# VHH binders against Peroxidase 8 (PER8), part 11

Target 1, 290 residues: Peroxidase 8 (PER8), of Arabidopsis thaliana (Mouse-ear cress) (q9lnl0)
Amino acid sequence: QLRHGFYEGTCPPAESIVGRVVFNHWDRNRTVTAALLRMQFHDCVVKGCDASLLIDPTTERPSEKSVGRNAGVRGFEIIDEAKKELELVCPKTVSCADIVTIATRDSIALAGGPKFKVRTGRRDGLRSNPSDVKLLGPTVSVATSIKAFKSIGFNVSTMVALIGGGHTVGVAHCSLFQDRIKDPKMDSKLRAKLKKSCRGPNDPSVFMDQNTPFRVDNEIYRQMIQQRAILRIDDNLIRDGSTRSIVSDFAYNNKLFKESFAEAMQKMGEIGVLTGDSGEIRTNCRAFNN

## First folded at step 17 (VHH; from t2 with K104T)

Design u2
Fold by OpenDDE, last read:
Structure u2 (fold): chain B 290 residues (1-290), chain A 118 residues (1-118)
Amino acid sequence: as target 1 above (290 residues)
Amino acid sequence: QVQLVETGGGLVQPGGSLRLSCAASGFTFTRYDMGWARQVPGKGLEWVSYITSGGDTEYQDSVKGRFTISRDNAKSTVYLQMNSLKPEDTAVYYCARYSDSVWTRDYWGQGTQVTVSS
C-alpha cells in the first residue's frame, strides 16, 4: 500500500536524492517543470502510474515512446540520473514510478507552485504497449475531455486544474494550434504575433502561457478569460458552460488554484498504481528487468 | 555533432555593455529552443535566458530589463545583449540548445568569460 514515508526504513535518503537531482536540472533549465508534468501525465493516464512511458522501444518491441503524441516528452535524463544515484545507495529499492512522482512534485514547488506531500510505495509495470496510448488532442471539446477524465476517476474541477496547470508552463508547437490562429475570436494582437512566429520552418514553438511560462500559477486561466488561450482545449474551457465558472474561480484566486492543483496532482499520481508484490523494481528505468 | 561556440566575452566596467554570440552547428537550428546559462566560480550552472524556436523569450529575474536574447535563424546564431552590467554578472556564460523530444538532450557550449569590475 502507498504510504507517507514508505522509504524511511529501506532508503531514508530516497526523496532527498531525487530532490537534489531535480533542483540541479531545474536550475540549469527552467522548462524541467513542464517536462516532468507532461511526463507524469502521459504515464499516469495511460494504464496507471507505473513508469511504462519510460521504457525504450527496441526493434523487436515497440513501446509507449514509439507513439507520436509522446515524441515531445522530455526529462528522461533526470529520471535516469536519480535512478543511478539511488541504485548506488539503495539498490533495487526505489521504483521508477516513485522517482517520477517525487521529481514532478519537487519541480512544481521550484517553479512557485504548491508544496504537497506524496505517498510512495509504487512499483514499476511490466507492460509498455503503443496500443494503450489514448491521449486527447489539443482541439478536443470539453464534453469529450470530461468523459475521458471521468473514465479514470477525475471530476470536472480536477480536470480543469490539471489541464490549465499543465499548460501554464511549457511550449506548444505551431502545428497544435493552427485552428486558433485562424479563429477570429482570439485576441487580435496575439493572433498576429503567433502568425508571425509560425511562418518559420520546422514547426516552431511558443509559450502556452505568454506571461509566466516558467511559473506554476493561475496565469493561464486569466489568459483564457482574455481570449489569449493558445490551445483550443484551453479556449473551450472558458467558453463551455460546464467549466466556465471553475476557470473564473481559478483565474481570480491563485490560492484556490494552487490548492486544487496540489490535490489534483496527488490524485493523478495514484491512478492505477502497482503496490506490494505487483510489478517490479527496475534497476534501469528504460528497460524491464527481464 | 552538435557544436555551440560562444564569443563576445571580456572585461568591462560596471554599467558597461557586452554582446555575446553563439554560433550553432550540427543540428537543425530552427527546430530548437535556445538559451544562455552562467556559472560563477564555486557555484552551479544557472539559467539566464530562454528563446523559443518561435521567438518567445524569458529571463531570470536578476537580468530582466538589462539583458536581451535574440536569434538569427539564417546565421544559426543566438545572441545575448547585456546592458547595465554589474559585478554580480561576472561569470562564464554558456550557450544552450534545449531538447525538443524523447531522443534529444540539452547541450551547452564551452563558455565565454564575462568579467565586470571597476
Scores: ipSAE 0.948, ipTM 0.973, lowest interface PAE 0.4, mean pLDDT 96
Fold by OpenDDE, last read:
Structure u2 (fold): chain B 290 residues (1-290), chain A 118 residues (1-118)
Amino acid sequence: as target 1 above (290 residues)
Amino acid sequence: QVQLVETGGGLVQPGGSLRLSCAASGFTFTRYDMGWARQVPGKGLEWVSYITSGGDTEYQDSVKGRFTISRDNAKSTVYLQMNSLKPEDTAVYYCARYSDSVWTRDYWGQGTQVTVSS
């Protein structure tokens, strides 16, 4: 089972090593937080937090990385570096799944988000199948989103925390919000700005959170209220009666958001985890041991 | 081959200004977010400024209001206008191309020295 301090007896420096690696990357690139959040989410909601997303595809065997929805996921080099360091001091001890979990946690804190503990003891999965990837798109309805999140054990509040929290940092490509820039309900100034940004070639990116794109805070919810949500799902959260009050609460109470987000992240990080003798401890996060 | 070539560094007095340029080549410039980082002697590389491919910008708190990042897509060039320079801004400044996908990596140029001293 997962427990706090899982590595105290086997690899005491495990979390500190991951933390150091994450800090170094974050310090030179503040988008690391968004990258790791997306990585963990895309891993965990697809058949559990088993680091299946990290497996490289081969000519013979496609992986979850082969799926278009995962094409924009970043941060793999961070995990690789952490794994490399860990394998030097604690060979075959710390799973890639735990590295992702710890790294994401630490990156959130660095970005001004909540500090929270995570239980460790995850093992790495033995499957990475593109057919398993059933991720929601940015234009999904709230009802559809609620149903999807409930199917993996999340309530509406947790869903709102994860969606907004994940979007309060990072960028979105223009192709993801073409419906929004055509929406007359969107803030007119923002709409004009985004139209200009999206005139360029190669699917330009913009900050999802236009105010604090590198900070984990409640600004995305405030922007939702202001009709400045960029993604349709974010706009839907404030418009839908089932989520409106939650969005409002988060928008006006950053402490509440942070607490809720921390809890949500802890919960997410434990979805469908492998423990004990299940799965494996990879020596290379990009490949199965066998 | 991805190349980032920084220019514009030099010696300047406190309160002075410099404009750094980064000439990019070897990749589709308009696809990537760009930025600047700097390394103070004895310290690690630290992020300074970020510009998305769509033109959104962000800055480290210590340079907000003084530095301005911009890009010219036609020239595949990123700029950093540095005003009101302080001695603590002394560092090697590096242009950065940030990864946008599973298969791309961050890149930094060779750097250009900026020295702020009376």
Scores: ipSAE 0.949, ipTM 0.973, lowest interface PAE 0.4, mean pLDDT 96
Fold by ESMFold2, look of step 18:
Structure u2 (fold): chain B 290 residues (1-290), chain A 118 residues (1-118)
Amino acid sequence: as target 1 above (290 residues)
Amino acid sequence: QVQLVETGGGLVQPGGSLRLSCAASGFTFTRYDMGWARQVPGKGLEWVSYITSGGDTEYQDSVKGRFTISRDNAKSTVYLQMNSLKPEDTAVYYCARYSDSVWTRDYWGQGTQVTVSS
């Protein structure tokens, strides 16, 4: 039931409203793309793209936000602002799940990434349970990653596009890459820089893409080839024989990367969606309607 | 009580220099990435520069090579050195503290006026 232009008849300005809200946030804060990429991924891979991640916990009921792997997700205020405007012009029409999808697509384009269409018609989930959250850590093997991505319908090429494309923007904190600082195979100049960066208190951060940290492009794969990946999971992609050639293909062909990333994002945005009469259209993205 | 106080703005001729300071208080400074944005007359707020808590920096293309962001963690202060100023750099400059989690949000200072005019 997903289709292009789902809201053309029921809320003609839907996509333009989301786009303007995203642009205004992005223009003053270029980390919005990283925030929305992570938000959509964490929502979609946990029981489908139903905006379950957006639900705030209460004193009586935890939510997916209560889980440590989601502690770094941010940007919910962007979704809230879009929803607020949409409720004024089209009450009870545009789902929070669709807002996340459209917002992420638009933020990618703003950061120089591919421009691509998304289908809409998602409805919002009625459940947000901490026990549903099963996300990979930064040190897992490539074999473990391949099995996890296969279980949600992604082949190896799609996995490499999502892992690297999701890390071409954003930061990592020093606690997540202490093993990289000790790795003699890592680029020696970057290792030395990271040792200095990580001396400070309170778990300092660095850019995951050391060259183009605010652009969605193939540079992260070039960094992997140069032994400059910050996270172990990213370094594993160039080290493992099952993924090495894909990393190389993306590093030397930005067009191929952008096409592959767009296709991967389209597929991810359709995992386990609720359509038709399933789920609800939340009036407040942070709470179930009742 | 998060406070970001910008100083160092003023009137300067084209080609001149200014150094902006942002004194931060009410939060653990070393935990957060920081930055600058500006509001050009008749336009919205646009990003200028970013510095991670680990010291990595990045800049808007229009200021790259002319502006330098830095931070002094011991003094909880962020700086923006602005060289080779142009009339189009005229704006109110705001210091930013960026969100790092599900429960934090971006915070902005009250701004300092920079005017580049003959």
Scores: ipSAE 0.867, ipTM 0.937, lowest interface PAE 0.5, mean pLDDT 93
Fold by OpenDDE, look of step 19:
Structure u2 (fold): chain B 290 residues (1-290), chain A 118 residues (1-118)
Amino acid sequence: as target 1 above (290 residues)
Amino acid sequence: QVQLVETGGGLVQPGGSLRLSCAASGFTFTRYDMGWARQVPGKGLEWVSYITSGGDTEYQDSVKGRFTISRDNAKSTVYLQMNSLKPEDTAVYYCARYSDSVWTRDYWGQGTQVTVSS
C-alpha cells in the first residue's frame, strides 16, 4: 500500500532527485506548475493515477495522448529527466506514477502553494486507451461537474478547490472562452482586453489568473467574485448556489484555500492507484516494459 | 528549424538601460508564448519575464517595474526593455519559446551577455 517514506529502504534519494529536477525546470520556466497540475489531473481522473497518460502512441496502438483534450498537456520532459536520473541510481525502483505525484507536489510549493506530504508506492499501469479519456470541457455546468467529481469520490468543496486551484496558474486559449467574451456580465474592461488579445491568428493564449498567473493562491476566486473569470466553469462556480459560498470562503481566506487545496491534491493523487504486485515499474515512462 | 537569436546585450553603468531583441524563425511565431531567462555566473538559469501569444505579461519580482517584455508578431520578435539596471542584473540573457503541446518542447537562444558595472 501507499505510505510515507516508501523509498527509504530501496531508493533514499528518490524524492530529492525529483525535487531537484522540478526546481531546475521551474526556475527557468514558471509555467511548470500549471503543466504538472494538468498532467496529474488528466492522468488521475482517467482510470486512476497510473501514469497511463505518459505512454506515447504508435501506429499500431493509440494512447491517451492521442485524444485531443490531452494535446495541450506538457511537462513530459521533466518526468523523463527525473526518470533517467532515478534509473541510474535506483534501477527499476521508482514508478512514473510516483514521479508525477512528487513532481506536482513540489511544483505547487515552489509556486507559493501549500506544502503537503504525499504517500508513495504507486505502480505504473499497463493500459493506455483513448476510449477511457472522459474529460470535462470549460463550459460545463456546475451540476454536471459535481456529478462527475462525485463519481470518483470527491465532494463539492474538493471540486471547487481543484477547479479553481488548477486555474489559478496557467493559460487558456481563446477558443475555450469565446462564450465569455460575449457575456455582458463579464467585467467590461477585461472583456475588451480579451477581444483584443483574441483577434490574432493561431488561437492566442491568455492567463486564466490575470493577477498572479504563476502563483498558487486564492486569487482566481477573488477574480470570480469580480466577474473576471476567464472560463465559463469558473464563472459558474460563483453564480451557482451550490458552490457560491465555497468560492466566497476561498476568496477571502487564502489559508483555508491552501489547506483545502492540499487535501484535494493528496486525495486526487491517490485515485485508483496500483500497488504491490499490480502494474509495473517502467524503465521508460513513455512506454510499457513489454 | 527553430531558431532564436538574441541581440542588444553589452556593458552599461548602474542605472542605465538596455533593450534586448530576440529574432525568432522556423516556427509559427504567433502560436507560442515567449519569454526571457538569465544565468548569473555560478548559478542556474532563472526566469525573468513571460509573454503569452495573446500579449499577457508577467515578471520576476526582482525586475518588476524595471523591465518590460513585448512582442512584434509582424517581425517575429520579442523584446526586453531593461531600465534602472543593477549590478545584480549582470548575466547571460536567453530568449525562450515555450512549449504549447505534448508534441513540442521549449527552445532557447544562444544568449546575450549583459554586464552592469561602474
Scores: ipSAE 0.942, ipTM 0.970, lowest interface PAE 0.4, mean pLDDT 96

Design u2
Fold by OpenDDE, fold request of step 20:
Structure u2 (fold): chain B 290 residues (1-290), chain A 118 residues (1-118)
Amino acid sequence: as target 1 above (290 residues)
Amino acid sequence: QVQLVETGGGLVQPGGSLRLSCAASGFTFTRYDMGWARQVPGKGLEWVSYITSGGDTEYQDSVKGRFTISRDNAKSTVYLQMNSLKPEDTAVYYCARYSDSVWTRDYWGQGTQVTVSS
């Protein structure tokens, strides 16, 4: 029951409100794009795009936020602000799941990424369980990654688009790529730089895309080819025969990457969605209604 | 509590230079990415420069080649060296601490006025 323009009859300003909120946050903090991409991914690949990631844990009820792999997810204040405004003009109408989807889309475009439409009509889930969170680590093999993505209906090309696209913006903490710093195949200058960066306390962060960290483009794939991938999974994509050609194509054709990434994002945003009478429309994205 | 105190603003002629400082306290400085934003009256807050906790830097296109962000972790201070200033750089400049997790949010200081005028 997802459709374009789902809110035209119930909340006409829904997408514009979300867009405005996202722009304001993005304008003052360009990492918003990376934050929302990660948020949507961490939500959608765990039992579907139902905004279950947004639920705050309680002493009695842990949530997906309680999982360490989600500790670095950001952007919740953006969703909260959008929800607050929406509840004023269209109470109990726009789901948190749709807000995340629209916000992520808009943030991608602001960062120079592709513009694409999204179908709306998502509802919010009634479950947020830490035990459901099974996310891939940054050192996984391509084979393992392919298997994981296939399990949720994604082909290899879509996988490469999502992984690279998600890493072409944002930062990685040093703890995530210690294996790369020790890799003699890594660009020697970059390796030296990273070693220096990672000497500091409290798990320092660096840009995953060393050239255009705030722009959604194909630069991450170019860097893969140049042995300048930060994360092991990114390096594996260019080294593995099953993904090498895809990486190459994206690296030399930004248009192709953008098109593929747009399609991938649209597909990802529709994983396991609740529609119709399923789930609920939360009034507070951080809590179930009941 | 988180505190960000900006200093170094003032009035300069076009082509002049200023160096802004941001003294941070109330949090583990080395854990966070930092940056600068600016706001012109009647307009929204606009990102200017970013520095990761690991020392990587990025700049808004309008200031590339003219501004330099740096940090001194020992002093819990972020700097913005502004050279070749233009009238369009006139704004209140805010130091920023960027969120790093589910439970943190972005913070900005009180700001320091920078005026570029002949």
Scores: ipSAE 0.949, ipTM 0.974, lowest interface PAE 0.4, mean pLDDT 96
Fold by OpenDDE, look of step 18:
Structure u2 (fold): chain B 290 residues (1-290), chain A 118 residues (1-118)
Amino acid sequence: as target 1 above (290 residues)
Amino acid sequence: QVQLVETGGGLVQPGGSLRLSCAASGFTFTRYDMGWARQVPGKGLEWVSYITSGGDTEYQDSVKGRFTISRDNAKSTVYLQMNSLKPEDTAVYYCARYSDSVWTRDYWGQGTQVTVSS
């Protein structure tokens, strides 16, 4: 039951409200794009795009937020603010899942990425279980990644678009790429820089895209070709025969990347969605209604 | 409690320079990315510069080549060296600590006024 313009009859200002909130946050903090991308990904690949990631854990009941791999997810305040405004204008109408989807879309565009439409009509899930969280690590092989993405109906090209596109903005902590700074195949200048950066305490962070860390573009793939990928998975994409040509195409054709990324994001945002009478419309994105 | 205290603002002529400082306390400084934003009266807060905890930097296009962000971890301080200042740089400048996880949020200082005028 997802459709374009789902809220035209029930909450006409829904998408504009979300867009305004996202813009305000993005304008003062350009990492918002990376945050929302990560949020949507971590939500959608875990039992579908149902905003289960947004549920706060309690002493009595852990949630998906309790899992270590989700610890670095950010942007919840953006969703909360949007939800608060929407509840004032259109109470119990716009789901948290749709807010995440719209917000992510808008943040991509603000960062120079492709503009694309999203179908709406998602409902919020009634489950947030830590045991459901199965996310790939940064050192995973291409074969393992392909298998994982295929299991949710994604082909290799879509995978490459999502992985690279997701890494063309944002930061990585040093603990995630210790294997890379020890890799003799890595660009020697970058390796030296990263070694210096990672000498400090408390797991320092660096930009994954060393050239345009706040722009959604194909630069991350160019860096892969140059042996300047930060994460092992990104380096593996250019080295593996099954993904090398795709990486190359994206690296030298930003238009192609943007088109592919837009399609991939649309597809990702529709994984395992709840519609109709399924799930609920939360009044607070951090908690179930009951 | 988290505290960010900006200093170094003031009145300067076009082409002049200022160095802003942000003294941070109440948290593990080396764990967090830091940055600067500015606000013109009647307008929203606008991002200016970002520095990762590892020392990578990024700048708004309008200030590239003129502003330099840096940090001193031993002093828990982030700096913004502003050269070749322009009237359009006039604003209240805010220091920011950026969220690092699900459990934290962004924090902002009280701001310091920068005025560039003849």
Scores: ipSAE 0.939, ipTM 0.969, lowest interface PAE 0.4, mean pLDDT 96
Fold by OpenDDE, fold request of step 20:
Structure u2 (fold): chain B 290 residues (1-290), chain A 118 residues (1-118)
Amino acid sequence: as target 1 above (290 residues)
Amino acid sequence: QVQLVETGGGLVQPGGSLRLSCAASGFTFTRYDMGWARQVPGKGLEWVSYITSGGDTEYQDSVKGRFTISRDNAKSTVYLQMNSLKPEDTAVYYCARYSDSVWTRDYWGQGTQVTVSS
C-alpha cells in the first residue's frame, strides 16, 4: 500500500534524484510544470495512476499515447532521465508511476505552487489501450464535468481546483477555443488579441493564463471572473451556479486555492493505483518488461 | 536536421544594448514555441524568455522590462532585444525550440557569448 517514505529502506535517494532532474528541466524550461500536470492528469483519470500513458505504441499494439487527446502531452524525457538515473542506483525499485507523481509535485512547488507530500509505492500497469482513453474536451459543460469527476470520486470543489489549477499554467492551441473567440461575452480586447494570434498557420498556441502562465496560482480564476477565460470549460465554471461561488472563493483567496489544489493533487495521484504485487516495476517507462 | 543558429552576441558596457537573432531551420517554425536561455560558466542553463507560436511572451523576473523577445515567422527567426544590460547578464545565450507534443523534444542552438563589462 501507499505510504510516506516508501523508498526509505530500498532506495533512499529516490525522491531527491527525481527532484534534481525535475529542477534541471524546469530551470531551462518553465513549461515543465504544465507538462507534468497534464501528464499526470491524463494518466490518472484513465484507469488509474499506473503510468500507462508512458507506453510507446508499436505497429502491432497501439497505446494510450496514440490517442489524439494525448498528442500534446509532454515531459516524457524528464521521466526517462529520472528513470535512467534511478535504475543505476536502485535497479527495478522505483516505478514510473511514482516518478510521475513525485516529478509533478516538485514541479508545482518550483512554479510557486503549494508544497505537499505524496505517498509512494505505486506500481506500473500492464495495460495501455487507446479505447480506455475517455478524456473531456475543452467545451464540455459543467454538469458533464461534474458527472465525470464524480465517477472517479471527486467532488465539485476538487474538480474546480484541478481544472483551474491545471489551466493556470501552460498553453492552449487555437483549435481548442474557436467557440470562445466567437463569444460576444468574452472580453473584447482579449478576443481581438486571440483572433490575431489565431490567424497564423499550424494552430498557434497562447497562454491560458494571460498574466502568470508559469506560476501555479489563483490567477486563472481571476481571469474567469473578468470574462477572460480562454477555454469554454473555464468560462463555464464562473457562469454555472454550481461552481460560481467556488471560483469566486479561489479567485479572492490564493491560500484557499493552494490548499485545495494540494489536496486535489494528492487525491488525483492516488486514483486506481497498483500496489503490493500488482502490476510491475518497469525498467523502461516506455515499455512493458515483457 | 533541426538547426538553431544564434548571432548578435558580443562585448558591451553596462547600460548598453544587444540584439540576438536565432535562425531556425529543419522544422515547421510556426508550429513551435520558441525562447531563450542562458548559461553562466559553472552554472546550469537558465530560462530567460518564452514566446508562443501565437505570439504571447513571458520573461524571467531578472530581465523583465529590459529584454524583449519577438519572432518573424516569415524568416523563421526569433529575436532577443537586450537593453540596459548588466554585468550579471554575462553568459552564453541559447536559442530554444520547445516541444509541443509526445513526439517532439526541446532543442537548443550552439549559443552566442554575451559579455557585459566596463
Scores: ipSAE 0.949, ipTM 0.973, lowest interface PAE 0.4, mean pLDDT 96
Fold by ESMFold2, fold request of step 20:
Structure u2 (fold): chain B 290 residues (1-290), chain A 118 residues (1-118)
Amino acid sequence: as target 1 above (290 residues)
Amino acid sequence: QVQLVETGGGLVQPGGSLRLSCAASGFTFTRYDMGWARQVPGKGLEWVSYITSGGDTEYQDSVKGRFTISRDNAKSTVYLQMNSLKPEDTAVYYCARYSDSVWTRDYWGQGTQVTVSS
């Protein structure tokens, strides 16, 4: 059973150890927040928040990491470092799934986002199958996205908070937004800039939030209103009648956005969790226990 | 083998300017986002500036408006133009190549000393 402060009796320093490891990585590399947001999302929406994404493939056994949609996920070394320290202090106690949850929460706060509590008590999954990875691309319709998020228990407001909140930091590569560069409705100055940025070889990257790319704030929704969203799905949120008002509400009320994003992240972090005697506590986050 | 070699450090007076260069080799330069971090003695690395492979830039608040990052893909080189230097900018400055995937990691150069003192 998930609860606040699950480790207060069994590993009192658990959350502080994770927090220090995350801060040290974030201080030198501000993209850590984007990395951990994507890691948690990709883990949780694929058969639940059980750290199945962290499992490395072998020559005989592929894993979720083997799927192309996961190729851009990074930051696993942060989880490893936290786990290594936790195993020295509290052997076989703190799950990798909880480390991901705590680390992501802390990285959001470091980037200026909401500070919120998370419940802990997750255990680690025993499977990591490539065939379970079913992630939507950036050109899907709002209707398709609503259906996908509903299938994992999220209403439209939660979806808009997660999509925009997940894109307020981080980069997108040119191959993912060629349709936007061709869209005459896109802000003309940004469109021209992107055409230049994308001339370079090797699939160049740009910030998804063109104004505050390292801060978790409502600026991405303001960019959507200004026709400056990089990805098609983000632009669709301001254009579609089913999501337009929510985008506007977040764009004009940063407090509402931050509260909504915190609630959405709390809900996402509890999808399909293993608790009690289910699953395991991995000693190495990249491999199942023997 | 990945190499990042910083040059251009030195001693300057407060209010002065320096231009750091980072010569990159051993990898496909145009694939990667690059940046700068700095380390004062006894402290960890602190991020300074970031440039995407597409040319977007961002800066730590304390240097914004004073520092400018740029890259020259033909020379596989990243630059940091530092203007209006303050004693607080005294540090070893490291060039960074940032991880972009499951299989890559952050890579740091050897550093170049910048000292801002009267």
Scores: ipSAE 0.882, ipTM 0.941, lowest interface PAE 0.5, mean pLDDT 94

